# VH-VL binders against SUPPRESSOR-OF-WHITE-APRICOT/SURP RNA-binding domain containing protein 1 (SWAP1): the designs that were tried, part 6

Target 1, 142 residues: SUPPRESSOR-OF-WHITE-APRICOT/SURP RNA-binding domain containing protein 1 (SWAP1), of Arabidopsis thaliana (Mouse-ear cress) (o49570r267to408)
Amino acid sequence: LPADVAMELNGVLGNLNGTKESIKSAKIWFMQRSPFAPALAEALRDRVFAMDDSDRQMHIVYLANDILFDSLQRRTNLHEFDNEALAFRPILGSMLGRIYHFPQNKEENQSRLEKILQFWASKEVFDQDTISSLEKEMKSGP

## First folded at step 19 (VH-VL; from g4 with light chain D50E)

Design e3
Fold by OpenDDE, fold request of step 21:
Structure e3 (fold): chain C 142 residues (1-142), chain A 120 residues (1-120), chain B 107 residues (1-107)
Amino acid sequence: as target 1 above (142 residues)
Amino acid sequence: QVQLQESGPGLVKPSQTLSLTCTVSGYDFTDYYIHWVRQAPGQGLEWMGSINPRGGQTSYNQKFKDRLTISKDTSKNQVVLTMTNMDPVDTATYYCARDLFFGQYYFDYWGHGTLVTVSS
Amino acid sequence: DIVMTQTPLSLPVTPGEPASISCRASQSVSSYLAWYQQKPGQAPRLLIYEASDRATGIPPRFSGSGYGTDFTLTINNIESEDAAYYFCQQYENFPYTFGEGTKVEIK
């Protein structure tokens, strides 16, 4: 990531506090920087791994969801992964796995993550094979 | 079944503080954000603010930022709206409504609403 | 704030005929647009979300369309029970904002 984008990302994530407003703001910022989607997605994963707060980890997942869903709605071909979906696919399994196995609020977050995966499946953010793969990776842990 | 129910005084004097409670049932309290929306008589809907019941984080319409506070009581499955310095212009039906903890920004369930009249 | 403008504000409709309500956003809200029905003395009820997705339990005669700034709620084969106010809501940006509402009256 360019230094300026990385700095902005830190600010955005610093303001990601669990309000839907903060999530939407972060999503908007992300979508405006779509060429950096792969690097940004990786950065989000790394942030999740660096966090020791399960709520903050989940907020990043909510952000990821909003990004993916927003990108989904803008797809020209609904049956092909969009830029953001492609960017997140490689990192989501490990990201979700970190949270899924994190001791704090474990059961609740597991339930929420499963709901999010189901949502992605139902909306065809990812195909069923990818969803299954993500789920497996999530449950296997990092 | 999902239920949201607003409760509080139906009459408030000008300059006094309004306190309303939204009691939720039929689902996990922390799985949905709670929003407050009001509707003046014969008027449209106005979003006031919201709270994440899991962490207690709040968002407010800037219009109300200086006099609106939203809080939660997890033990009671309740969200409380407190608005200071009430004025007759604040007369409205106040609703609480929910949206899911992720992805959803529209309101799938609303309370029945409670009419609050501000009058001397 | 994003301003949502509904037209018309009053819409008399004959049973069996279609009703169309427009909602225009002052700026693009993508597909983040919902429609609600509100009957007298009742809370709003979700009809449409994501501009065109019908909420659970909502009859097929209700449909939503649009993207960006212009949206339409269509009620086909309107029934007496459809007499109500209808509101659009954008949730592209905070604060959430609603249209003024359209009163659908049955002739």
Scores: ipSAE 0.936, ipTM 0.962, lowest interface PAE 0.4, mean pLDDT 97
Fold by ESMFold2, fold request of step 21:
Structure e3 (fold): chain C 142 residues (1-142), chain A 120 residues (1-120), chain B 107 residues (1-107)
Amino acid sequence: as target 1 above (142 residues)
Amino acid sequence: QVQLQESGPGLVKPSQTLSLTCTVSGYDFTDYYIHWVRQAPGQGLEWMGSINPRGGQTSYNQKFKDRLTISKDTSKNQVVLTMTNMDPVDTATYYCARDLFFGQYYFDYWGHGTLVTVSS
Amino acid sequence: DIVMTQTPLSLPVTPGEPASISCRASQSVSSYLAWYQQKPGQAPRLLIYEASDRATGIPPRFSGSGYGTDFTLTINNIESEDAAYYFCQQYENFPYTFGEGTKVEIK
């Protein structure tokens, strides 16, 4: 991940503040850096693990949702290969699991995470095997 | 049954401050952002701003940024629009509308609107 | 700001016939476009989201199409109750912006 892209990402995540404007702006920034998607997705997961505030953790999940949905809309309309879905697949299970078991606002966050995963299933963001694996990983353990 | 209802004064004098309340029912208040949208007589709709009802964070159309405050009272299921220095061009029907806490950026439910006339 | 331009501004229709309303964006909004119906003195009602998906309870005679900058709302088999104003809304970027509206009226 080039050092300037990493610095920009830190700024973008620092501006993520629970408004839909901040989420949309971050998504637009991310999609302009599609070649770095795997490294960026890993950085989002790492950020969630470093945070001690579940509301801020959930903002990153909403960002991930917007990225995945934007990628899906382009795939469906253009039949194009989905780079962002591939980049997020390996990190989503642990990211969601970290928040699912986080003590702050646990019941509300669990409910929201289940709604988001159900949305991804209903829109076929990932195939059913992947959704089932993500759900198992999210609910496991830790 | 999802309901959003705007309330407030129908008449405001120029330079005064407007305060409108959106009261919601029939759903979990914290699951939906509340937006304010206005429509001048015979004109199209104009998005003004929104509030996250869980954390209280706000986003404003730059046109209104210096005059507009959106706030909430979770215990009353209410969102309040406050707009300073009202002018006759601000005469409009003001709506509140909602969208889901994630992923949704279009409005599935709106209030009936309240007409605010700004005149001496 | 993304400017949404609607045509026509007024559209007289005959029940049973189709009608079309166009919405053009000043830059690409991909598929992030909604259509609303607004009857005089009432709140807007969501018809279409994601350019082509019907909202819950919207009859199949309403359909949306388009991608990028050019979008169409089609009302097949116009009914008298369809007399209303119709608006598009883009949600690709903030601020959200709306078309000026099209008044659909029964002859």
Scores: ipSAE 0.809, ipTM 0.901, lowest interface PAE 0.9, mean pLDDT 91
Fold by ESMFold2, fold request of step 21:
Structure e3 (fold): chain C 142 residues (1-142), chain A 120 residues (1-120), chain B 107 residues (1-107)
Amino acid sequence: as target 1 above (142 residues)
Amino acid sequence: QVQLQESGPGLVKPSQTLSLTCTVSGYDFTDYYIHWVRQAPGQGLEWMGSINPRGGQTSYNQKFKDRLTISKDTSKNQVVLTMTNMDPVDTATYYCARDLFFGQYYFDYWGHGTLVTVSS
Amino acid sequence: DIVMTQTPLSLPVTPGEPASISCRASQSVSSYLAWYQQKPGQAPRLLIYEASDRATGIPPRFSGSGYGTDFTLTINNIESEDAAYYFCQQYENFPYTFGEGTKVEIK
């Protein structure tokens, strides 16, 4: 990641505050930097692992959802993964697993993560085999 | 079943503070943001702001600057809109509407609205 | 703010025939557009989201189309109960904004 993009990302993630405005702003910022999507996705996963607050971790999942949904709307073939889907696939399982097993608000977060996975399946963000793999990885633990 | 119900005064005098309550039922209160939208007579709809039901974080339309506050009471399944310094141009029907905790950004359920008239 | 321009503002319709309502955005909103129906004395009802997806329980005579700046709500086989106020909403960016609305009336 160029140093200026990494600095901007830290600011963007620091401004995630549980409002839809903050999540939408972060998504717009991310999508303007699509050439860096693999590195940015990895940075989001790493940030979730570094956090001690599951509410802040969940905000990053909502951001990931908005990014994936935005890229889905631009997908030219509904059955092929777009750039952002490909960037996120390798890091989502571990990112979700970190939150799924986090002690703060565990039951609520598990319920919300399962709803998000069901939403991704219903919209074909990922194929069913990929969703099943993500769910298994999420539930299997750190 | 999912229900949103607005309540509050139908008449407010200029310069007074309006307080409206949105009471919800039939779903988990913490799963949905609550938005306030108003419609002046014969006019279009105007988004005012929203609140995260979990942490209480708010977003406001810049038009309402410092006179709008949205708050919540989770134990009552309620969201409260407070707007100071009311003016006759604020006469409108006020609606609350819900929006899922992730994604979406559109409103699958609305209240029936409550008319607020601002006059002497 | 993204300005949503809706046409026509009033639309007389004949039962059994199709009708359409246009919504134009001042800048691209991609597919982030919803349509609502509101009957007198009732809460607004979500019809269409993501420009073209029908909400739960919405009959198939309602359809949406468009991408970017130009959107259309089509009502096929108009029924008398379709007389209502219809409006679009963009959710591409804040603040959310709405079209002026179209009053659909049985003629």
Scores: ipSAE 0.829, ipTM 0.912, lowest interface PAE 0.8, mean pLDDT 92
Fold by OpenDDE, fold request of step 21:
Structure e3 (fold): chain C 142 residues (1-142), chain A 120 residues (1-120), chain B 107 residues (1-107)
Amino acid sequence: as target 1 above (142 residues)
Amino acid sequence: QVQLQESGPGLVKPSQTLSLTCTVSGYDFTDYYIHWVRQAPGQGLEWMGSINPRGGQTSYNQKFKDRLTISKDTSKNQVVLTMTNMDPVDTATYYCARDLFFGQYYFDYWGHGTLVTVSS
Amino acid sequence: DIVMTQTPLSLPVTPGEPASISCRASQSVSSYLAWYQQKPGQAPRLLIYEASDRATGIPPRFSGSGYGTDFTLTINNIESEDAAYYFCQQYENFPYTFGEGTKVEIK
């Protein structure tokens, strides 16, 4: 990532405080920087791994969800992965796995993550094979 | 069955503080954000603010930010709205409504609403 | 703030005929648009979300369309029970904002 984008990302994530407003704002910021989607997705994963707060970790997942859903809404071909889906696909399994196995609020977060995966499946954010792969990686843990 | 219910005084004097409570039941309290929306008589809907019941984080409409506080009581499955310096212009039906902890930003369930009249 | 403008504000409709309500946003709200029905003395009820998805239990005669700034709620084969106020809501950005409401009256 360019230094300026990385700096802005840090600010955005710093303001990601659990309000829906902060999540929405972060998503908007992300979508405005679509060319950096792969690097940004990786950065989000890395942030999740660096965090020791399960709520903050989940907020990043909510952000990822909003990004993916927003990108889905903009697809020209609903059966082809969009830019953001392609960016998140390689990093989501490990990201979700970190949270899924994190001791704090483990049971609740596991339930929420499973609901999010089901949502992605139902909305066809990812195909079923990808969903199954993500779920497997999530449950296997990092 | 999902239920949201607003409760509080139906009459408030000008300059006094309004306190309303939204009591929720029929679902996990932390799975949905609680929002406050008001509707003046014969008027449209106005979003006031919201709270994340899990962490207690709040968001406010700037119009009300200086005099509106939203809090929660997890032990009672309640969200409380406190609004200071009430004025007759604040006369409205006040609703609490929910949206899901992720992805959803529209309101699938509303309380019945409670009319608050600000008058001397 | 994003301003939502509804037209018309009053809509008389004959039973069996369709009704269309427009909602225009002052800036793009993508598909983040909901429609609510509100009958007298009642709270709003969710009809449509994501501009075109019907909420659970909503009859198929209710449909939503649009993207960006222009949205339409259509009620096909209007019934007497459909007499109500209808509101659009954008949730593209905070604060959430609503249209003025449209009063649908049955002739």
Scores: ipSAE 0.932, ipTM 0.961, lowest interface PAE 0.4, mean pLDDT 97
Fold by ESMFold2, look of step 20:
Structure e3 (fold): chain C 142 residues (1-142), chain A 120 residues (1-120), chain B 107 residues (1-107)
Amino acid sequence: as target 1 above (142 residues)
Amino acid sequence: QVQLQESGPGLVKPSQTLSLTCTVSGYDFTDYYIHWVRQAPGQGLEWMGSINPRGGQTSYNQKFKDRLTISKDTSKNQVVLTMTNMDPVDTATYYCARDLFFGQYYFDYWGHGTLVTVSS
Amino acid sequence: DIVMTQTPLSLPVTPGEPASISCRASQSVSSYLAWYQQKPGQAPRLLIYEASDRATGIPPRFSGSGYGTDFTLTINNIESEDAAYYFCQQYENFPYTFGEGTKVEIK
């Protein structure tokens, strides 16, 4: 990541506060920097691993969802992953797994992560094989 | 069955504080943001603000930020709108509506609304 | 704030014929637009989300189209029960904003 983009990301994630407004604002920022999507996605996963606040971890998942959904609306072939889907696929399993096994709010977070994964399946954000792989990775842990 | 129900006073005097309660049932309260939207008689809808029922974080339309507070009571499945310094132009039907905990951003279920008249 | 402009504001219709309502945003809202139906004394009912996706339980005679700034709600085969106010709503940027509404009336 260029140093200026990395500094901006740190500020954006610091403002992420569990409101729909903050999550939408962060998504807009991210999508304006689409060429950096792989490095940004990895940074989001790394931030989730560094956090000890499961609410803030979930906010990053909601941000990822909004990014993936926004890019899905632009996808020209639903059977091929768009730029953001490709960027997030390698990091989502471990990101979700970190939260799935996090001790605070575990039952509620597990329920929410299952709902999000099923939503991605129903909207074909990822193909069924990918969804099954993500679910397996999530439940097995990091 | 999903249900949202607004309750509160139908008449408020100018400068007084309005307090409205949205009571929900038929779904997990913590899975949906609750939004407040109002509609002046014969006019369109206006979004006022919302609350995250899990963490209690709020967003407000900047138009109302100085006099609007949204709060919750998770044990009662309730969200409360409080708006200070009411004026006759605030006469409207006030609705609560729900928005999923992730994505969405539109309102799939609404309450039936409660009319609040601001008059002396 | 993004201003949503609806046309027409009043739309008399004949049962069995199609009707169209236009919604224009003052800046791009991509596909983040919903349509609602509201009958007097009732809560708004979600018809369309994501510009073109029909909400659960909405008859196929309702359809939405558009992207960016220009959107259309089409009601095919108008029925008397379709007499109502119709509003668009953008959810691209906060605050959420709504069109002024279109009153659809049976001639």
Scores: ipSAE 0.830, ipTM 0.905, lowest interface PAE 0.9, mean pLDDT 92

Design e3
Fold by ESMFold2, fold request of step 21:
Structure e3 (fold): chain C 142 residues (1-142), chain A 120 residues (1-120), chain B 107 residues (1-107)
Amino acid sequence: as target 1 above (142 residues)
Amino acid sequence: QVQLQESGPGLVKPSQTLSLTCTVSGYDFTDYYIHWVRQAPGQGLEWMGSINPRGGQTSYNQKFKDRLTISKDTSKNQVVLTMTNMDPVDTATYYCARDLFFGQYYFDYWGHGTLVTVSS
Amino acid sequence: DIVMTQTPLSLPVTPGEPASISCRASQSVSSYLAWYQQKPGQAPRLLIYEASDRATGIPPRFSGSGYGTDFTLTINNIESEDAAYYFCQQYENFPYTFGEGTKVEIK
């Protein structure tokens, strides 16, 4: 991940505050840097692991959701994942699992994460096998 | 059954402060943003602002930023719109509407609306 | 702010025939476009989201199309109960903005 992009990401995540405006602004920034999507997705997962505030962890999940839906609009083959979906797939299971087992607000966040997975399934962001795998990884813990 | 209900005064004098309450039921209050949208007589809809009901973070249409406050009371499942220095041009029907916290940016359920007239 | 322009502003229709309403954005909104129906004295009702996806419980005679700046709501086989105002809304960028509305009237 280039050092200048990593520094910009840190600033973007610092402004992420749970409003839809802040989440959409961060998504716009991310999509402008689509060639770095795999490294950026890994950095988002790493940030979730470093955080001790479950609300801020959830904001990063909402950002990932917004990115995945923006990229879905650009998907050229309905049966193949787009660039951002491919970038997020390998890191989503561990990212969601970290929050799923985080002790603060645990039950509320578990319910929200399950709803987000169901939403992704209903909109075909990922296929059913991928959703099932993500759910198993999320619930199985660290 | 999802319900949103606006309540508040129907008449406000110029320069006074408007306070409207949106009471919600039938769903988990923390799963949806609440938005305020108004419609002046014979005109289209205008988005005013929104609140994250879990953390209380707000976004405002810049047009209203200096006059508008949106707040919540989680224990009552309520969102409150407060708008200072009311002017006759603010005469409108005011709606609250909900927006799913993730993946949506459109309003699937609206309240019935409450007409607010601003006049001397 | 993204300006949404609807045409026509008034649309007389005959029951059983199709009706079409256009919405143009001042800049691209991709597919982030919703349509609402509003009857007098009632709350707006969501018809279409993501330009073309029908909301739950909306009859199939309502359909949406378009991408970018030009969008269309089509009502096939119009019924008397469809007399209402119809609005588009963009949600690509803040602030959310709406079209002026189209009054659909049975003639």
Scores: ipSAE 0.488, ipTM 0.803, lowest interface PAE 3.1, mean pLDDT 88
Fold by OpenDDE, look of step 19:
Structure e3 (fold): chain C 142 residues (1-142), chain A 120 residues (1-120), chain B 107 residues (1-107)
Amino acid sequence: as target 1 above (142 residues)
Amino acid sequence: QVQLQESGPGLVKPSQTLSLTCTVSGYDFTDYYIHWVRQAPGQGLEWMGSINPRGGQTSYNQKFKDRLTISKDTSKNQVVLTMTNMDPVDTATYYCARDLFFGQYYFDYWGHGTLVTVSS
Amino acid sequence: DIVMTQTPLSLPVTPGEPASISCRASQSVSSYLAWYQQKPGQAPRLLIYEASDRATGIPPRFSGSGYGTDFTLTINNIESEDAAYYFCQQYENFPYTFGEGTKVEIK
């Protein structure tokens, strides 16, 4: 990532406070920088791994969800992965796995993550094979 | 069954503080954000603010930011609205409504609403 | 704030005929648009979300369309029980905002 984009990302994530306003704001920022989607997705994963707060980890997942869902709605072909889906697919398994096995609020967050995966499946953010792979990686842990 | 229920005084005097409680049941309290929406008689709907029941983080309509506070009591599955300096223009039916902790930003369930009249 | 403008504000309809309500946003809200039905003395009930998805339990005669700034709620084969106020809501930006409401009356 360019240094300026990385700095902006840190600011955006710093303002990610659990309100839906902060999540939407972060999503808008992300969508305006689609060419950096792969690097940004990786940075989000790395942030999740660096965090010791399960609620803050989940906020990043909520952000990822909003990004993916927004990108889904903009697809010209609903059956082809969009730029953001392609960017998140390689990093989501490990991201979700980190949270799924995090000791704090484990049971609650496991349930929520499962619901999010089901949502992605039902909306066809990812195909069923990808969903199954993500679920398996999530439950197996990083 | 999912239930949201508003409770509080139906009458408030001008300049006094309104306190309303939204009690939820039939689902996990922390799975949905709680919003407050009001409707003046014969008028449209106005979003006031919301709270994340998990962490307690709040969002407010700027129109009410200086006199509106939303809080929660997880042990009671309750969300409380407090609004200071009430005026007759604040006379309205006040609703609490929910949206999911992720993705959903629309309101799938509403309380029945409680009418609050501000009058001397 | 995003302003939602509904037209018409009053819509008399004969049973069996279709009804169409328009909602226009002052700026693009993508597909983040919901429709609610509100009967007298009742809370609003969700009809449509994401502009065109029908909520659980909502009859097929209710449909939503649109993207960006222009949206339409259509009620096909209107029934007497459909007499109500209908509101659109955008949730693209905070604060959430609603249309003025449309009163659908059965002739």
Scores: ipSAE 0.889, ipTM 0.947, lowest interface PAE 0.5, mean pLDDT 96
Fold by OpenDDE, look of step 20:
Structure e3 (fold): chain C 142 residues (1-142), chain A 120 residues (1-120), chain B 107 residues (1-107)
Amino acid sequence: as target 1 above (142 residues)
Amino acid sequence: QVQLQESGPGLVKPSQTLSLTCTVSGYDFTDYYIHWVRQAPGQGLEWMGSINPRGGQTSYNQKFKDRLTISKDTSKNQVVLTMTNMDPVDTATYYCARDLFFGQYYFDYWGHGTLVTVSS
Amino acid sequence: DIVMTQTPLSLPVTPGEPASISCRASQSVSSYLAWYQQKPGQAPRLLIYEASDRATGIPPRFSGSGYGTDFTLTINNIESEDAAYYFCQQYENFPYTFGEGTKVEIK
């Protein structure tokens, strides 16, 4: 990531406080920087791994969800992955796995993550094979 | 069954503080954000603010930021709205409504609303 | 703030005929648009979300369309029970904002 984008990301994530507003604002920021989606997605994963707060980890997942859902709605062909979906696909399994096995609020967040995966499946954010792969990676842990 | 219910005084004097409570049932309290929306008589709906029941983080409409406070009591499945310096212009039906912790920013369930009249 | 403008504000409709309500946003809200029905003395009821998705339990005669700035709620084969106020709401950005509301009356 360019230094300026990385700095902005840190600011955005610093303001990600669990409010719906902060999540939506972060999503908007992300979508405006679509060319950096792969690097940004990786950075989000890395942030999740660096966090020791399960709620803050989940906030990043909520952000990822909003990004993916927003990108989905903008697809010209619903059956072709968009830029953001492609960016998140390789990192989501590990990201979700970190949270899924995190000791704090483990059962509650496991349930929430499973619901999010179901949501992605139902909305066809990812194809069923990808969903199954993500679920497997999530449950197997990092 | 999902239920949201507003409760509080139906009458408030000018300059006094309004306190309303939203009691929720029929679902996990921490799975949905709670919002406050009001509607003046014969007018449209106005979003006031919201709270994350999980962590208690709040968002406010800038219009009300200086005099609106939203809090929660997880043990009671309640969200409380406190609004200071009430004025007759604040006369409205006040609603609480919910949206999901992810993928939902619209309101799938609303309380019945409670009318608050500000008058001397 | 994003301003939502509804037209018309009053809509008399004959039973069996269709009704259309328009909602225009002052800026693009993508598909983040919901429609609500509100009857006197009742809480608002969600009809449509994501501009065109029908909420659970909502009759098929209710439909939503649009993207960006222009949206339409259509009620086909209007019934007497459909007499109510209808509101659009954008949730593209905070603060959430609503249209003025449209009063649908049965002739």
Scores: ipSAE 0.869, ipTM 0.942, lowest interface PAE 0.5, mean pLDDT 96

